# VHH binders against Diaminopimelate decarboxylase (lysA), part 20

Target 1, 379 residues: Diaminopimelate decarboxylase (lysA), of Deinococcus radiodurans (q9rtk2)
Amino acid sequence: MSLSRHALQDAAQRFGTPLYLYDAEELDAALWRVQRAFGDARIFYAMKANPNLNLLRRYAAAGVGFECVSLGELLRAEAAGAGGERMILNGPAKSDAEYAAAARLGATIVVDREEEVVLLPPGSRVLVRVNPAMTVSTHEHLATGTARSKFGLTPEQVPGTLAELRDAGHEVLGLHMHIGSAIEQAEDFTAAFARVTELRAHIGGLSVLNVGGGWSLNADLEGIAYEAHEAARVFGAELWVEPGRYLVASAGWLLTRVVGTKRTGRNFCLVDAGMTEFLRPMLYGASHPLYPMWDALATEVWDVAGPACESGDLIARGVPLPTPQRGHLLLIGEAGAYGASMSSTYLSRPRPAEVLWTGHDWQLLRRRETPQDIWAAEV
Key: E = the ipSAE of ESMFold2; O = the ipSAE of OpenDDE; V2 = 0.75 times the mean of E and O plus 0.25 times the DockQ between their complexes.

## First folded at step 7 (VHH; framework vhh_5c3l_4)

Design M4 (from L4 with Y103G P104S Y105T; at its last look DockQ between E and O 0.66; V2 from the best seeds 0.00; counts 0 for: pae E 19.0 > 2)
Fold by ESMFold2, look of step 7:
Structure M4 (fold): chain B 379 residues (1-379), chain A 121 residues (1-121)
Amino acid sequence: as target 1 above (379 residues)
Amino acid sequence: QVQLQESGGGLVQPGGSLRLSCAASGFTFSSYGMSWVRQAPGKGLEVVSDISYRGGSTYYADSVKGRFTISRDNAKNTLYLQMNSLKPEDTAVYYCAKDTWEGSTYGYDHRGPGTQVTVSS
């Protein structure tokens, strides 16, 4: 961790808690690792992981494009200064407004369903999403568990759909695939990748192969990049990739303050952040590193609980901590992805401020909401 | 096994300058943040400045901003503090410390014996 204890204490004093914090050095390092591993591949940041406009402007300045799954995300990419050539619109259920915005902006549209051929704006730039785990075979059923996925076309549907798109006058760039989340190893591509490259004989070469993202924080990027480039070479295609969580998760934290403790059959450390600020522990059962910011030996285990009147509002269960006291600070790590972006105003709790460590001071990226902000749109 | 050795302290007139050094051994220096802390006579420890493991992030106490500069040379395993425009209130023993963030908020158990800085007219 590059952030000092004293910088974090200063942030809490200046901006209050709960507080989302990002480190510019760590953001840059994650991007550099992806660039080094993937070489000449084009990178599209999947902004659903963290759509803060200030972070998007940093990526746009570095030449990174954006993968967008809604009208709001397209408009965020535009506001960050990205041209349409650096925008991808994805999603299985695109709205008319999303198609219209993509056309206006010149974004690449990922076709997820055969029906979209007749729904696309004239002259769209397109990729076709293939789900390589989906197959129909008399003798081999390798994708039974994933055949129920709502995303993409079967490999068998791809040649006809590409032909229809070309006949309709669209600019068909190639294929898009995304095989899952938490991908660590190149071998996770094996069967899926073989299915997609078999299409070469039926569809010919492509301009683009987009292999998506979904890499774990511990992923073998070099091995994954090698396999992805080999797949692109089969089609004579440029390689595109869509990291989200990988780029931001380890560059962000949630800083929270102990409001008190209670000792029942379990020890509870009650903090000012919970499910409304950071949903991942409750929703996914996710574990995140915790860093107490006070000096003592950890001799007991604690449940770290949020302020909501929900039994599931726990940040962590059974974690060793030095005895907490009111006013102590806790830092929750790996919170840069799917943290602030999934925050809510449930219980009319305002969303936290967000700040960026520039290397020498804190830059405000998002002011803390007031209670009045929460109901400002109610008429 | 962790060893830190400060040097460069001494007696200086108000307005003068000193450069402190800290030689580090017994750990992978480039993997850890480093700090300068000081203790004036009869006072507790005060953090003067912090620097991240790659040198990209720095922190300064308000009392020294604009006068002191922290730096590091990871090839030489050395931490530095350039102290300019020194004031009598800067008189203290100065320690370098290895940051330990995991399992504690800030560890001073990995610090050197210190170097005395005295600013007196």
Scores: ipSAE 0.000, ipTM 0.191, lowest interface PAE 19.0, mean pLDDT 86
Fold by OpenDDE, look of step 7:
Structure M4 (fold): chain B 379 residues (1-379), chain A 121 residues (1-121)
Amino acid sequence: as target 1 above (379 residues)
Amino acid sequence: QVQLQESGGGLVQPGGSLRLSCAASGFTFSSYGMSWVRQAPGKGLEVVSDISYRGGSTYYADSVKGRFTISRDNAKNTLYLQMNSLKPEDTAVYYCAKDTWEGSTYGYDHRGPGTQVTVSS
């Protein structure tokens, strides 16, 4: 790994556990891979993957824009120094406040439904989100491009909506599509692009084609990029992409400490991180690589269980681990995306700190919350 | 099989300099972080410095900061440690260590036989 055992131990000692760790080198590497693969495409970080302000500032400095799906995200992007063409507002149910903020900031607004034509601020710069009605190989809740999805217009709705937007005086830049997250099959993207390009005959050329993100960590970026560029070329459009998870997932870890073991119907490795810190395993059934930072004579099968009084609070089920002991550190990989961002204060558990390995030291990105932080707004 | 071989150690006076090298083979060198660790007589193993697989991240023990520089040449499968302003307390056997990547545990999974560094008047 890019991080040394000593660095990890130092982090645990200095900042405690559970603790989110990020590696600047890995972040840069992931971005570089995207830049290399997609060439002159404009990159908009889907910050829902990880909205940490320090990370956003890094991306802003690198010329990366932001796809925002909430008022909070718009404001985060603004705080990071972004605005105008570097900011996108997306979402299936935008609020008046979000429209207003987008107008103030000059953000490109992704129209998700026909009804939005009359809700847009005057003279908005807009993309129209197309639902290609695809079946993709991902979790149902992560599939955004299926026919039954709450996202986007049908291809049949697109021509009329584009016309209405233009008639209303908006600047129509082009189309947006996003078929899902953590998609492993490159063919899903190919098929989606093919469906979108069929619209060329009906709507003509475009200024922008935003093909979203949703790339798996092992995705064929070059292949996807080729198809995306071809699709954009059909419209004569500039290509926009919206990677999120791909940029940050592998560059982040969750460091947790073993608090004990339990041998009953199963072997449980009890750790101080659970569903409140890392929700993906429970919510999506996600499997993450585990790196025990200890040695033992015996390896056994363990469930890694968090502290929540929930039967489903398992980080991992049936994984081989060296026999754990109280105090041992366990590193959870691919936690840079939808880890900290999906953390909660359930059970009045403070969110963990976040730190960045800058190449030479740990930088605090987020202090650990206190319980008082959690109920600060309570009367 | 993984092989690490240190060289460059020796006897030097306080204030002197040494440059350690570690020749690596038997694995994809550029895919792994590398470390220099040392063991002084009667003391435990201490991490002196480490460097990421790409070379963009480095660590130094407080005791060697400003004096030691870790570097690597991935094309040559070689790890280096430039040691300047050496002190008697730097006397130890220095080991080149390979970080784990996909192993069962996190840490170092291989070390070289070591090279003796002695700093004495």
Scores: ipSAE 0.030, ipTM 0.518, lowest interface PAE 3.0, mean pLDDT 92
ESMFold2 (binder alone), look of step 7: mean pLDDT 85; pTM 0.866

Design M5 (from M1 with G33R Y103L; at its last look DockQ between E and O 0.66; V2 from the best seeds 0.00; counts 0 for: pae E 13.5 > 2)
Fold by ESMFold2, look of step 7:
Structure M5 (fold): chain B 379 residues (1-379), chain A 121 residues (1-121)
Amino acid sequence: as target 1 above (379 residues)
Amino acid sequence: QVQLQESGGGLVQPGGSLRLSCAASGFTFSSYRMSWVRQAPGKGLEVVSDISYRGGSTYYADSVKGRFTISRDNAKNTLYLQMNSLKPEDTAVYYCAKDTWELPSYGYDHRGPGTQVTVSS
């Protein structure tokens, strides 16, 4: 842990719980690892992982672009100071408002389906998303680059679509691909890259090859980068990458407070954060590191449960913990991605505050919502 | 296995300076947050300052902020505390501590035997 116990206790006192916390040193370290592994590749942060405007401003200041999948995300990238050349609009079902915003901003549009050729604004900058239709070693329901995926064109559709885009007057930069999420090994990319590089004989060189992201937190980035650069070299292309979770997950935590315990056949540690603050355990069955902030030897296992009247509102099941007591603090790790961004106001629970450790003090990034904020738009 | 050895304490007049050092061994020093904690006579332990594993993040207690500077040399496995503008209230035993916050162990923090700092005329 890069954050000290006393800094975390100070944050809980000053800002309350539940609380999202980020560490600037860890954010910088993650970006540095990507830059070191990928060299001169252009990096686009997939902001769906954590779109907090203060984090986006930090990335924009570092020259990082943004991958956007909605009008709101395009407007966040604009507010963070990114120029259109550092913006990508992706998604299989883009709205007219999204096309219009991308045109106004000069963003690169990722064409996901053949129909988009006639839907694009005049003179758009484009990439074509190719689905390599290869088996990967990721979990099938999370995979986006398999033959069963709803994303992208088949390799067989690509040459015709590129030609149609050029004939329509668009600036065709090249190809986009994204084989899945939680990818660890370079070898998982090799077959997908081989299928895509076979297209060289039919489509020639490209200006850009965008290989997406989807790397696990323990991925072999150097190996993946080597394979990605080799694929880009086949086309004579500039390499683009789209990390999201990798850049932010390990740099963020959710701090929660024990409300109480109960023992009803299983031991329950009841905390003030649950499915409305942190959906990943319920939605994906995800496991996250837990750090109790009290000293003792764990002698029992506990289920850590949130405050909702839902049987699925569990942060963790069967976790060894020292006996928790009301008021104890518990820290949930790897919560910097798909945590706050997927929080909700279900049960009219306000969304938590978010704070950044600067190296010497806490900076507020998002104030805690009041209950009144939740219904402010109701008339 | 973990060994921490403090040095650099002593008697100093108010307004003076001291530099504490802590030699670390028996663990991968560059992987852990390190702390200086002190215990004044009849008082509990007070965390004086902390520093992150790479040195980019620091914490200071309000009582020492602006007067003390924590630093580390990961190549030499050494932690430092530069103590300026010392006051009689800074009189304490100063301990170097390794933070260990790992699952499944919730272990007791490791610290050295301490070095006495006495600020008096």
Scores: ipSAE 0.000, ipTM 0.314, lowest interface PAE 13.5, mean pLDDT 87
Fold by OpenDDE, look of step 7:
Structure M5 (fold): chain B 379 residues (1-379), chain A 121 residues (1-121)
Amino acid sequence: as target 1 above (379 residues)
Amino acid sequence: QVQLQESGGGLVQPGGSLRLSCAASGFTFSSYRMSWVRQAPGKGLEVVSDISYRGGSTYYADSVKGRFTISRDNAKNTLYLQMNSLKPEDTAVYYCAKDTWELPSYGYDHRGPGTQVTVSS
């Protein structure tokens, strides 16, 4: 691992637990892998994965753009120094404020439905999101390219919508597609790309083809890139990609401390992180690698449970761990995406601090919230 | 079989310099974090410095910050420790150690036989 035991212990000591940790070297490595695989494609970080301003600044400095799905994200991107062609506004239900902000910032707007033609700011740069109506191997909530999803236009709607957009005076750049998340195999994209490229006969060439993201950590990037470039070539288009999770997931961890154990119907390793800090296990049934920072004579099967008064507040179920004791540190991997970003203040639990290993020291990226921070807006 | 072999130790006067080397074999060197640890007489093992697999991340114990520099050459499967401004308290056996990245735990699973560093007037 890029992080050492003593570095982790130091982080725990300095910043407490639960604590989100990021490694700059790992962030850079992930970005490099994408750049290597996709070549001259434009990269837009899907910041919903992790919107931390410090991370955004790093990406901005590296020439990476941002795919934003809310006003807050647009403003974050702006704060990070992005604008114009480096910003994309996406989303199935855009607000007037989001349209206005996009116009102000010069962001490319992804049209998700036909009726947006009359909602767009004058002279907008636009992509049209296509729903290829595909079934992908991922959680239903993460499947964005299925026929029943709330995202995108049907292929049949695309030609007419493009025409209307052009007639309305908008700059139509091309198409957008996103078929889901945690997709490993390039073949999952092949069918989607084939569906989209069929539109070539109806809509002609395009300036841009944005193929979104959704790559698993083990994704065949080269294969996906090949397919994506081929699809773009069909249209004569520039390729845009929107990795999020892939860029940040493996570069982040959640450090939590064992607060106790319980042996009843099951063995419970009780930790100070739960659903409020890390929601993915409960929400998606996600499994994350666990790294116990302790040794023991015996290994047993444990459920790792958080502190929430919720039966579903389990980080992991039935995992082998050396016998834990109060005070031990447990590191949760692949937590750089949709960890901190999906954290909540449920149960009036403050969000954890976030720190970055710069290669030589820990940099504070986010201070730990206080309870008072949580209700600061309350009257 | 993982093999680590330290070299470069010796006797040096206070204020002097030494450069330690560690030759690694039997594993993919570039895939692992490496460290220098030392053990002084009557004391426990202390991590002196470590470096990530690509060299982008380094750690130094407070006692050696500003004086020691860790580096690696992945092409040569070699780890280095440049030790400047040596002090008597730096006297110890220095070990090259391999990180336990393959295990869901942190630590060092292998170290060399060590090289003696003695700082004395």
Scores: ipSAE 0.025, ipTM 0.496, lowest interface PAE 3.6, mean pLDDT 91
ESMFold2 (binder alone), look of step 7: mean pLDDT 82; pTM 0.847

Design M6 (from L4 with W101F Y105S Y106W; at its last look DockQ between E and O 0.73; V2 from the best seeds 0.00; counts 0 for: pae E 14.7 > 2)
Fold by OpenDDE, look of step 7:
Structure M6 (fold): chain B 379 residues (1-379), chain A 121 residues (1-121)
Amino acid sequence: as target 1 above (379 residues)
Amino acid sequence: QVQLQESGGGLVQPGGSLRLSCAASGFTFSSYGMSWVRQAPGKGLEVVSDISYRGGSTYYADSVKGRFTISRDNAKNTLYLQMNSLKPEDTAVYYCAKDTFEYPSWGYDHRGPGTQVTVSS
């Protein structure tokens, strides 16, 4: 662990709670692991995991590109200094504005459906997203490569679509695939890659194979990389990858403060962070490591509950904690991905500040919102 | 078992320098942050400096910033503290401490026996 208790306490004191914390050293380490495992593959950060502009600038400086799935993300990438081959536009339902922005920026566009052939800007650089129709080991909402998924073309649609794209004058680079997020089983990737490589007989070689991301934090990167490179080799293609969560999840935490306790049908540790700050537990049933920054003589089973007037606003259920008291700090791990990015202003709750441990001090990456920020656009 | 042993302390005049070392064993040194803490007579423990497991992150108490430098050699399982421009108020027992960031423990789970640093004319 790169963060000290003192550093964390200092952050709480200086910036308040709830507070998103990131560690530059951990960010660098995660990126290095990907670089080491995948070698010469081109890396595109899946921005949706965490779009903080300061983090994007760090990645841009490191030569990492960006996979963007919205106009806002494209513009963020641009603001971070990216463009051209360093930018990908993906998404199942692209807007005219997104197409236009992609054209302006020279972004590679991932074609998700056949209808897009006539929607693309002239002379677009394109990948075709393939849905391998696989069952993967992840949350249903995170499974993007299943037959029922709204994402990608069927393998049967791919050859014809590629031909149409070429006939229309687009630069067809290759294929894109993404089977889901938080995939724990390396075999899921192996199977997906095998399915995609079957297309080689029908479509020939490619310039690019983008295998997406979706790696769990404990994923066998070396194994996945090997399979991905083999798949790319089948096509004679350059390998592209799109890690998101893997790059940022472990490098971020959510620091929250205990505001009280409640002992009724269950023991509740009440904290100042909830579904508006950290949605993953409620939405996905996600479990995150908890680090109480206090000691107590007794350890009991607690539900960690947020302040929202929602029954489902729980950070954790049935976790052993030393007896909490008002004022105690609780650190939630693996919150660097889909934490701040999925935060909301529900209940008119301002979004937390975000800070980065630079190695020697805390840098403010995002100021805490005010209520006035929330309704600034209201008439 | 975890073992930490400080060395390098002693008596020095104001403005002088000392270099503390801490030999670590009994755990994977390179996997843990390390800290120097000190305790002056009649005072509580104070974090002087800490360094991350990889050495890329450091912290210094305001009182020692610009004067003290923490470093580590993971190959030698050794932690260092270079102390320059020492002041009388730096007089304390200095401890090498193994950091922990795992539930249920937080902070320091082990310290060495300490080394006395005395700054006096």
Scores: ipSAE 0.029, ipTM 0.452, lowest interface PAE 4.0, mean pLDDT 91
Fold by ESMFold2, look of step 11:
Structure M6 (fold): chain B 379 residues (1-379), chain A 121 residues (1-121)
Amino acid sequence: as target 1 above (379 residues)
Amino acid sequence: QVQLQESGGGLVQPGGSLRLSCAASGFTFSSYGMSWVRQAPGKGLEVVSDISYRGGSTYYADSVKGRFTISRDNAKNTLYLQMNSLKPEDTAVYYCAKDTFEYPSWGYDHRGPGTQVTVSS
């Protein structure tokens, strides 16, 4: 890790806790790994992972586009300075406002279902999302590209839909696919790409093949990139990719402070962050690295619990820690994706501040909400 | 076993310069952030400067900003501290430390024996 203990202590003093922190060097390193592995492929950051406008501006300045799944995300991409050619609108249930915004901005629209042919604005730029209808084997046992997924068209529906889109006067760029959310091995893509490349005989060449993202933090990017480029070559297509979590997760952290301890048959380390700041452990059973910022040997195991009156508000269960004390700092790693973006104001708790380490000082990216911010829209 | 060995300390007059080096072995140097930490007579430890594993991010204590420069050479497994415009307040033992966020080595437990820097008229 590149951030020092002193820099983290300084951040806690200046900005308070709980606090989301990001490291610019780690953000740059993740983007570089994707660029190195995928060569001249076009990168669209899936901003649902972390839509902070200051991070989006950094990606826009680096020439990275955006994958957007709502009106708000389209408008964030616009505010970050992205041109329409760098915007993708995706989603199975797009609203009229989303279609209108995409048309105004010149964004590429991903067609998820046949009905959209008659719903699209005139002369839209489009990709058709194909569901390869297969089980993808992953270490995490997660899949979105199965026959039971709500996303995309079947391979059998694709040729007819492409023809209808062309007949309606739309600019049909090609195909989109997205297999899962924790893909580690190139083999997970091989079968899906084989199903999609079989379409070549029915639909001809394409301008674009967008293979989505969904890479685990440990993914074999070189192997995945090789398979993706092979698939694009079958169509004579430009390769597009949509990393989200991979670009930001390991570059972000949640800093929290021990409020106190409780020993009631189990040892509880009570901290000032929980489900309202960081939902992943409760929602997904996700495990994240924990780093105590005090020096001692662990002699006991602890449950790290948040402040909510919810039995499931646990950051971690049964972890070895040196004995925590009120005021000690604890750092939660791999929190740059689906951390702040999934925070809430449940219990009227203000959302945390967010800061970026620039290499020499902290830059504020989001001020901490006040209680008044929470009800500002109530009339 | 992690081994860190500082060198380059000595006696310097106020306003002078000194360059500290730290030779590292027993771990993959390029995978870890590194720090310089000092202890003045009768004082606790003070973090002077930190540098990320690739050298792209640095930190300096307010007391040394603009006067000290941390750097690293990952090919030679060596950490450096260039100290300019030295003041009597900089008199301390300077330690090279491996930045560790891994339990139970959290903190500055892996540091060398230190090198004495004395700034006096």
Scores: ipSAE 0.000, ipTM 0.277, lowest interface PAE 14.7, mean pLDDT 86
ESMFold2, look of step 7: ipSAE 0.000; ipTM 0.286
ESMFold2 (binder alone), look of step 7: mean pLDDT 85; pTM 0.872
ESMFold2 (binder alone), look of step 11: mean pLDDT 86; pTM 0.880
OpenDDE, look of step 11: ipSAE 0.028; ipTM 0.450

